# VH-VL binders against Protein ImuA (imuA), part 23

Target 1, 244 residues: Protein ImuA (imuA), of Caulobacter vibrioides (b8h429)
Amino acid sequence: MEAGTRTPTPVLSFGEPSIDGCFPGGGLPLGGWHEVTGAGLEDETGAAPAAFVTQLIRGLTDRKGGAVVWVARRADLFAPGLLGLGFPAARLIQVRARDEAETLSLLEDALSTQGVAAAVAEAEAPDLTAGRRLQLACEKRGGFGVVLHRRPYGGRAGGKPRLVSGSASFSRWRIAPAPSGPPPDDIGLGPPRWRVELERCRGGRPGGWILQAQEAGHGPHPFRLVSQLADHDVAAAEAGRRFG
Below, E stands for the ipSAE of ESMFold2; O stands for the ipSAE of OpenDDE; V2 stands for 0.75 times the mean of E and O plus 0.25 times the DockQ between their complexes.

## First folded at step 11 (VH-VL; framework fv_guselkumab)

Design r5 (from q3 with heavy chain Q105T; at its last look DockQ between E and O 0.65; V2 from the best seeds 0.00; counts 0 for: pae E 2.9 > 2)
Fold by ESMFold2, look of step 11:
Structure r5 (fold): chain C 244 residues (1-244), chain A 122 residues (1-122), chain B 111 residues (1-111)
Amino acid sequence: as target 1 above (244 residues)
Amino acid sequence: EVQLVQSGAEVKKPGESLKISCKGSGYSFTRYWIGWVRQMPGKGLEWMGIIYPGDSDTRYSPSFQGQVTISADKSISTAYLQWSSLKASDTAMYYCAREAYDFWTGYYFDSWGQGTLVTVSS
Amino acid sequence: QSVLTQPPSVSGAPGQRVTISCTGSSSNIGSGYDVHWYQQLPGTAPKLLIYGNSNRPSGVPDRFSGSKSGTSASLAITGLQSEDEADYYCQSYDSSLSGYVFGGGTKLTVL
């Protein structure tokens, strides 16, 4: 029994115990910011991580009003993919930033702005100072944020992304494309699928899955679970590595 | 419990400056936005602007941008509304209000000051 | 011309039901922004009546209810009582103005 008015941490449930059970609150924590990166070079520059983030935000915006701000240094979001996932394009504000510092500053401002339901920035990993400012912005307005890790050039030489000590994000995700699901009527392409790894969750545990998009109005959750991955590498990395 | 106590009524002449106050108590003053709302005689409520006292982040309604200054002194848990040169049209009741937030139900003013009547006449 | 349009007055007899409309646009209620309602009794500060479209704060009787649909919201008052005679304001956020907007207010008269 705590003093005064208590507002529980809001969550977005995936509707699947194997996913929701990774989070101490029983779902993806809201009112904070998260990191999403691709698995491998092509995934860091490709559409799959962006499409995953779009689908995740649609799950939120189905229940919460307000603008979605998307900050990028190149304005190359493909609108047909957003519309195909049921993203509310009329609420989208696309902002082009000149450099990394401006990208993070625009994200911080969006997260502290009353009328913004969610904000995404395509950026490199924020340093400790930038991450703390993003956390404060989320606390000021309860905003939901995503840093989508992108680079204009190059990539990691065959290695997996490393955890950064002192990151203020609530969770870190690694996303790769997966083969499309069965078409709804055997005509055309099936719904998009992703190989999804939860690399780190504050106060929770890692996990891995194959997830499929659920179109708006086809269910209460943004994703359908296709399969749970046997995630020996993620479990071993958590147990065998110490990040301060 | 949560209280916003405003400074007393003011009677002023056009061209004079004025700074009215709103003292918050019973909560963490630096962690909540404080808004200002004007009500002209016989008229409705008009949002003027809002401040986050923790870092002085201040946002104004377009109708009031450049017309007033909103500020706060977090060391004494007090927000301010200020005019550098009053006009007769500034005659109104002025309220401060604390913004509450709930993720799913949004932002609303859950606690209001008693109001400060400002009368500007020659 | 308030951004949110309310009827300037409504009236009802004791015990009756009354509704107060709040009509917005695509830049506010139509973008999914919540609607909140405030009651202002004569000579007093406004007080929160309904928040998040339909939630009642502690101490507000259940004869007050709110709803939102499309670009509009509605406050309903049932079992009308003489002390309900007041001004009622809706409030939301407007993205084109980057700020809060209030309705013009509705004077409720209890006959």
Scores: ipSAE 0.439, ipTM 0.749, lowest interface PAE 2.9, mean pLDDT 83
Fold by OpenDDE, look of step 11:
Structure r5 (fold): chain C 244 residues (1-244), chain A 122 residues (1-122), chain B 111 residues (1-111)
Amino acid sequence: as target 1 above (244 residues)
Amino acid sequence: EVQLVQSGAEVKKPGESLKISCKGSGYSFTRYWIGWVRQMPGKGLEWMGIIYPGDSDTRYSPSFQGQVTISADKSISTAYLQWSSLKASDTAMYYCAREAYDFWTGYYFDSWGQGTLVTVSS
Amino acid sequence: QSVLTQPPSVSGAPGQRVTISCTGSSSNIGSGYDVHWYQQLPGTAPKLLIYGNSNRPSGVPDRFSGSKSGTSASLAITGLQSEDEADYYCQSYDSSLSGYVFGGGTKLTVL
């Protein structure tokens, strides 16, 4: 790597010390790419992880202009759901890819394109080479990228998502749905909640939380901390992944 | 200190080819985009295109697409702007500029060359 | 003809406050893209004056300030000095053009 003279990578604060403290810069690094995966069946459907990513990106787009590029092989992105989270649909550019290679290529292109605030790609199993290419793409523009791990066309039942081992990603997340709380003045369901696990953070430490979506206009941060997962819960989950 | 030094003024005739240069120093040349900006006499700034010297990824303004060629030689930290056939209307000052970026502040040009005056006349 | 619209000229006396507007549209400033400002002294290359709507690079006096709202941005110069006489350009990004866009430039005259 050539020595750069760039300023420190900006970060997205979660507004929660327990989360931000996991990152060396006090928040999610924005000059790189991140991995998000679902737990269990979410590896296929990707609904909870996609919603999490959408909420995260909304937090970014509330503060930063530009388009959001979403690359997927399937046209199963639930647009109404994104709107429900307050995502500006007018800023969303959905791109269809034919295969995994094209998906990653399109992500790289998006990350290298001016005017793109964030780029998301639903990919199955990027390899180290792809990871390196994504890193390079991010280095070109300081872009924010997310690889949402999905197996849209099925796979081995009970198979674990193949995550890039030793990838150049800044962070890796595992997302599961969590029960929503009741709204204070309604009989309906409250904002969505996620079981969020930060599995890896470059230069940082892992963590786990129950996070709730923060509605647009209700604060500067896209998430509200509901609770912190106990260390043993995180450990148990990891153990389950190792032996499951 | 970041510096961009451009080649000297050019006087050409219509139909001639031209290649002007912009040499960067004081920073990692391959890690920053270099843009070209035209300023016609008494007129404003016009973005022409931009190149990433690291891999020669090049983007053009729609107005300049096919009209000029932007290239770079990273071995000597130099970017180029060239015409295959000059027109009188190409008479202008041409600036190279380094693109800076921050996620929250966007893309801007933080360092500029001194400019290269190109005069095309019969 | 410029995508971003600036007044062609503004003037002020030394010590006064002047503002230069930069009006865009929904495809650039209105889309949330940041606005940057450049100062071009007579016979010189442009110099970055403000970046990210309101940030000053090192060496730029605090007399210069920038702001953005809606589809417009503004450069304010307080305590106007003779050396401020120059052309000023706003710059942003336009999604419809997929590229950088500049204002037409504003000539500031110090009376």
Scores: ipSAE 0.548, ipTM 0.823, lowest interface PAE 1.2, mean pLDDT 90
ESMFold2 (binder alone), look of step 11: mean pLDDT 92; pTM 0.941

## First folded at step 12 (VH-VL; framework fv_guselkumab)

Design u1 (from q3 with light chain H36Y; at its last fold request DockQ between E and O 0.61; V2 from the best seeds 0.00; counts 0 for: pae E 2.8 > 2)
Fold by OpenDDE, fold request of step 16:
Structure u1 (fold): chain C 244 residues (1-244), chain A 122 residues (1-122), chain B 111 residues (1-111)
Amino acid sequence: as target 1 above (244 residues)
Amino acid sequence: EVQLVQSGAEVKKPGESLKISCKGSGYSFTRYWIGWVRQMPGKGLEWMGIIYPGDSDTRYSPSFQGQVTISADKSISTAYLQWSSLKASDTAMYYCAREAYDFWQGYYFDSWGQGTLVTVSS
Amino acid sequence: QSVLTQPPSVSGAPGQRVTISCTGSSSNIGSGYDVYWYQQLPGTAPKLLIYGNSNRPSGVPDRFSGSKSGTSASLAITGLQSEDEADYYCQSYDSSLSGYVFGGGTKLTVL
C-alpha cells in the first residue's frame, strides 16, 4: 500500500537484473518496511542477517543523508564490524528497547521522524496489526524500515517464531552466511558473503543468490552478485520450512 | 492547485488564549504533514512543529515544546496552532506549510499559507 | 542565533551573479542532510526555491542554482533581476535539535 499522493515509491537497485527484476519497481522499494531473518542458528545470533542489513543500509546512506536508527533489546551490535563494511557509524543512533512492544513502537516513531534515512528494529515477530502500523509509519514519511527477526533471548516460549504470513511488509528475506572469497588486497578474510533468499516480494517474485559485500567506493551498489541460486534450491528451502 | 489558507490577523492581549487555523485544499490533506513556522517581526523563519493530519501525530521543535499546541481536524482539512496564554513575545507572523517528501531529495515545504499575523500587546 | 549561518545581506547589480552561503555544522549539513532554499518576497510568504540541494521546482528560473559541499551550501543567482530582491533562507535538518532548522536569512538587494 502506497500513500498514492506522493511520488512513486523509490527503489534501491541492486544493479543486478536478476535481483532487481524480482521487484515490480525494478529494485527494493524504499517507501515501506521489509523483513529480514536469519537461517538456522542465525535466528539467535543474527550476525549474518545484521551484516546484510547493514550493507544494504550502507548502499542507501551512500546516496541519502540522515540518521540510521537501530532499535534493539540488546546492545550487542558489533560496531567495528559495521565500520568494516563502510557503514556510516557516525550516523547510527542505537536505541535500546525494553521489550518487543517498545521495539516496534520505537521503530514506528523512527520511521515517522524527520531526518531518519533508515530505521532497523530487531524484533521477534510483529503481528498483522504491528505490520500495518509499520506500513502506515513508513507512508507518513516515505521511510525505509527493516525488521530484523531475532530471538535474542531464545525466542518465544512457544518455540520457533513464525513469520506472519500476509505481512504488510514489501519483502521478506532469509539470510545465511556464505563462505567468503579470497581477499583481493588484504591478508585474512575477504568481503563477507551471504546466501540471500528473497522469500516474498509484494507484487514480485522470489529469488535466491549468493551476494558479496561491495566495498565502499568500488561501485554504486552495496552488493556484488557472486552466483544465482537455482530455483529448485529456493523452493526446496521453502518447502523445508513449511513442513519441517 | 494546492492551497493553504490561514485565518485572519489576530490582535490579542497577554494572557489570552488563541487558536489560528490553516485550511488545506487541492490535495489529500491526511497524507501530508503540515508544519508551522514562526517569523518574528524583522526576523527569520523558525520551525515550530509539524502534524500529520491522518493520525494527528505531532512533533514539536524543542524550543516550542509545551509553548503551543498543534492539532488538526481532518474532516475539514484544517490544521491549528493554539496558545493557552499569549505573551507579548508571541507577536509574529505564523505560517503553515505543507511538507513534501522525496526519498532521495528529503523533506521540504512546497506550499505555504499566506500567514497569520498575531499581535500581542497590552 | 540561527543554527545555519547566512550573510545578513548581499547585493548586486542587474545582470550580475550573486551567491548566498549557508554554513552549517556536523550535526546538520555536515551529516549529509539536504539543504533547501526559500525565497520570501517583501510582504509575502516564503516560496520554495531549491530542494534537495540543487533541484528547482516548476516555475523557478534556471538562474537559480543550489549546491552543497561539506558543511556548507550555496545559492547562486545569475542574471540578477530586480524581482529577485527578497529574503532568502536556507533550511536543513539538525540531528542534535531533532528538527528542521533555518538559516538567519539573507536580504538580497538589487542595486
Scores: ipSAE 0.806, ipTM 0.900, lowest interface PAE 0.7, mean pLDDT 91
Fold by ESMFold2, look of step 12:
Structure u1 (fold): chain C 244 residues (1-244), chain A 122 residues (1-122), chain B 111 residues (1-111)
Amino acid sequence: as target 1 above (244 residues)
Amino acid sequence: EVQLVQSGAEVKKPGESLKISCKGSGYSFTRYWIGWVRQMPGKGLEWMGIIYPGDSDTRYSPSFQGQVTISADKSISTAYLQWSSLKASDTAMYYCAREAYDFWQGYYFDSWGQGTLVTVSS
Amino acid sequence: QSVLTQPPSVSGAPGQRVTISCTGSSSNIGSGYDVYWYQQLPGTAPKLLIYGNSNRPSGVPDRFSGSKSGTSASLAITGLQSEDEADYYCQSYDSSLSGYVFGGGTKLTVL
């Protein structure tokens, strides 16, 4: 029995029509939670998906005050990457959880708490019930959540299927590293790049791109588009860019 | 048109219980947090706590934790502030306020009740 | 002893400009939390005056303006009128208290 007013879902624009056009609202929906995983088993344990998440979170929190909560089960190897991007230590809250249930419970609490701009949890995929609780938490406070898929301590015994059908997340992303671009001054390493696949988004369409990190203060968006993927032929396109 | 209507003034003695109310109308009551703010005579505003009536998620200022109970009855669009045992120091004006949220502009109280004066004396 | 510090009083003649400061710390304004201002006329409930540091709700005249810098915020009132005589409160969020905080309030007197 809500009277009158529907506020549009806030979005984070990538600044590129080929990306933003995948979403019905013209950008990545805020006030919900998203899933990020690696392209394969090695990518799920590697740094590239976490680095993509830290760049995304930094881009969001450059424009929004408040804390970022990062929840993990083991000694946290990835939350310090946000500090390496210059994110203030006073705004980062790192939490070690004992198991998967506590990880998801801590994420839910963070997403429903005032003063939390974004929350990340390193977990296996939540089931449908846990996912609905995460979405309700985001709706209460308009928070932004990310489940970064990671395997638990010790690995799997007997198989632990994910309930991938019927996920309550707004989007699911698959991330792999990509060769870095040329350095700005011909010295050092160029900015990091990712092969980014949007596997699914609610009400939208999938897509794929090569994205490069954008430095804070060099534009309003966290990423720069390097190329749009057709059939994931990114390596050939990147190699051709260096000669001419 | 958002309105918050509070219950009338109360005169009580120390040790008595009290429950004051705040009825919301003109909006989706279960989709907005309702906060309570105390103003002691001649003093400023103090945030006491906040409730989400949709699921009764309740958060208290550390200064008021254990001193008061915040609750809601969503079936009648009403939030409550309650004392089990009043003290003379509870004499104050009490306001309810609806929290608005905008992702980029933050959290703020965009609509306030008229206030409920509570006087606690022998 | 409020978390956000405001001067207890400010005065000005009709037509003049006054400013009201709101000084916070690294756990509130200094962490990027926005500042909100409320006007409380004598004997009435507070009313939202400024949100998101500098935005005015409908019905608030443009002679009221807000700004934020570092750990502090400021409310400016130009073209001072007798009906502006009120108490003014700043508000923000404090991460160490996990909750909202108000300034101590500033009584504006129009001479």
Scores: ipSAE 0.505, ipTM 0.761, lowest interface PAE 2.6, mean pLDDT 84
ESMFold2 (binder alone), look of step 12: mean pLDDT 91; pTM 0.929
OpenDDE, look of step 12: ipSAE 0.718; ipTM 0.868
ESMFold2, fold request of step 16: ipSAE 0.474, 0.453, 0.470; ipTM 0.758, 0.741, 0.744
ESMFold2 (binder alone), fold request of step 16: mean pLDDT 91, 91, 91; pTM 0.923, 0.922, 0.920
OpenDDE, fold request of step 16: ipSAE 0.797, 0.794; ipTM 0.894, 0.892

Design u2 (from q3 with light chain Y93W; at its last look DockQ between E and O 0.01; V2 from the best seeds 0.00; counts 0 for: pae E 14.1 > 2, placed apart)
Fold by ESMFold2, look of step 12:
Structure u2 (fold): chain C 244 residues (1-244), chain A 122 residues (1-122), chain B 111 residues (1-111)
Amino acid sequence: as target 1 above (244 residues)
Amino acid sequence: EVQLVQSGAEVKKPGESLKISCKGSGYSFTRYWIGWVRQMPGKGLEWMGIIYPGDSDTRYSPSFQGQVTISADKSISTAYLQWSSLKASDTAMYYCAREAYDFWQGYYFDSWGQGTLVTVSS
Amino acid sequence: QSVLTQPPSVSGAPGQRVTISCTGSSSNIGSGYDVHWYQQLPGTAPKLLIYGNSNRPSGVPDRFSGSKSGTSASLAITGLQSEDEADYYCQSWDSSLSGYVFGGGTKLTVL
């Protein structure tokens, strides 16, 4: 049975029905935080998950403005790769944290701060308490939070990830690089592509796609859909529900 | 049961065209990439390229770019490898293989066709 | 000139243990890309043997195992049997080539 009055929460739409249909609100809610990790073809220093997050956040700041805070424990933040995707450097605030607790505290503070449109922290995993505090911070200002999972230096690669504690995030994503398409002018590399898996979404459904970056100013959305992954397309027979 | 069934052996002369096929069954054909792999007589495996039949996105190994054409017809669940003009050096076994993706384990070929022997006799 | 280097051959007696190495570089295995192994029995197509460095698909006996460390991977076969006589290939992704790469293959002979 329908219960209560619904008030629309602002969302980040991908502009693709097969993706947006996974979310009950038609996109990623701005008043929440999300988890992003790499695996398999990426190690703890790989660029693909960070580049995906950067492209996603650029879409938000292109529409609404504001600053992006990026918190990391190591000085080797991938700044050249971030700028190479066309992210405006003037909107980026980089913060170095000394340990995991400070990283998560800085993320929470950034999400509570006026003028911050989005905040990203490179962290191993928030515990249940930290995850709940992040959600409350996002709800206060309608902020968009991302925890980008990183293994410690020298950590085991290729293993199955442990279940993170605290499922307070709205969604959890798995990101890997994908083979690029032919370049538009047959010179150099084509636009970057990612294999993108939505593992979990509160009130929604999982899915998987190959997404390609779009240049800034090439439309309202930062990605173009290249293909839908067959192994994770569990709702293809319910296409009407994905759009409804 | 996933099956990839390839077309039969071919004996051709240099300069002739050829299109060999790989028909997939037992799975959703348009949801998986299909790769082509060459094995020269007495040699190892060489990746040639892959195609996603759902939208025909096609990627070639640099060594094979411009040498062959990879295509698919999703209405009959079939991928193709084609030469416009065969050379004697094209004599080899050609395999199609389905790419599986596991987020944690990466990309690998989990099902292979039986192979198509192409002999180009001068 | 294979990107991934395997010994051309290995041999062992029935019941013994053999290993097959696969050595890459910083643009493939050394960047953390996984290694997969394929078995090609005489006169047959390749088949998946190990994926994601160490996982066995259903139907592959547990005497086959894989591992990866640094820029190298290894396939181990214990309790060697005559039906293990085959060619074995490792495979990974190479970022500098933007493509899949195979090792040159290792012929396993059971004495």
Scores: ipSAE 0.006, ipTM 0.416, lowest interface PAE 14.1, mean pLDDT 79
Fold by OpenDDE, look of step 12:
Structure u2 (fold): chain C 244 residues (1-244), chain A 122 residues (1-122), chain B 111 residues (1-111)
Amino acid sequence: as target 1 above (244 residues)
Amino acid sequence: EVQLVQSGAEVKKPGESLKISCKGSGYSFTRYWIGWVRQMPGKGLEWMGIIYPGDSDTRYSPSFQGQVTISADKSISTAYLQWSSLKASDTAMYYCAREAYDFWQGYYFDSWGQGTLVTVSS
Amino acid sequence: QSVLTQPPSVSGAPGQRVTISCTGSSSNIGSGYDVHWYQQLPGTAPKLLIYGNSNRPSGVPDRFSGSKSGTSASLAITGLQSEDEADYYCQSWDSSLSGYVFGGGTKLTVL
């Protein structure tokens, strides 16, 4: 097995040592796929996680040309919200899928397609096989993929999405909304904030933060660090998941 | 060193079939896309299509879709370009090229074969 | 007609600076797709000269430089040498065609 000198996987830096330090490469790996979940009720609406993903992708698209492919079973992506975040809507290709299998298939295709800067799919949970396929798809072109976990059809509130332990994803995130701060110079709500938990990182370590959306043109990074969550808060959340 | 070695020059008649080859060496053949580029006599470069030898995923330029077939045999690190029925207008130099990728720098062809001259004349 | 537009020919004397333009559109260079450049010496296969708008592969002299702005890219050659006489092609991706696109090529003559 000729250890081909794997060129280091490019990364997206958050510009914050506390975040970037959680990743072995000093940032979010770009040659792979990632999982994003909502916290609590956000698993259904997916608004906060979707917004987070959008902001993340914006960080990429500011630096990289190409289309963003968004695969979903429902065409309920709130486009005005995305625009409000400065997402390049003109680069967004929305693809409607019939079912989860097709969703994942379309994501694989998008990841293998040249000219795609990023690919996102709203899915319940890819199994190990699907995860492997996604990984292979990413390896074909060094693509960046996101699986946004959503339960589109109000399934029973009680079923903890069995996050398939051992997914081939590079990272797993849990996203919740956080209260926005006041804008410094205006009356109203400031930029959106998220409680962001990095639950898993391949070769890295978990972490938690309150992040705020960074406006386009205000810096090279898509997020601003508001605060770091206490380790005990992150650990408690993990413990609760183990016993729940 | 990365090398792409193409098959020799071909002289054919209209209506004949042809399959030319491109053998890769010096790298993992199954992990890089191989593209085909046409250059008609005295003309510029034209992308025809590309194949991923690892799974034979193949993409064509719209202009060449249905006109040619691109394939690969990963067991011998070889990509192929073939015609079922040649035309005089197919007379050209054909290059295979390895696609390189950098997330921030995009996709480009970093290694090229020496070219295969195909002449189609009655 | 090539999707990317290049001048058919440019010329310069040894030691001079020459530039080759590559003009695209909103569906390729203007969409943020990177531009790459290839050198094709007479009777030879193309060789990668510039990738990612401005990066030089190993072995390419620093007298070759690339830039991109808006819907256009440019290749600059300083200290022109006789060995630089070749055809030069720009290349990018076009979203409307869903494919690689090349410029028409520029023949550089060293006087």
Scores: ipSAE 0.692, ipTM 0.863, lowest interface PAE 1.0, mean pLDDT 90
ESMFold2 (binder alone), look of step 12: mean pLDDT 92; pTM 0.940

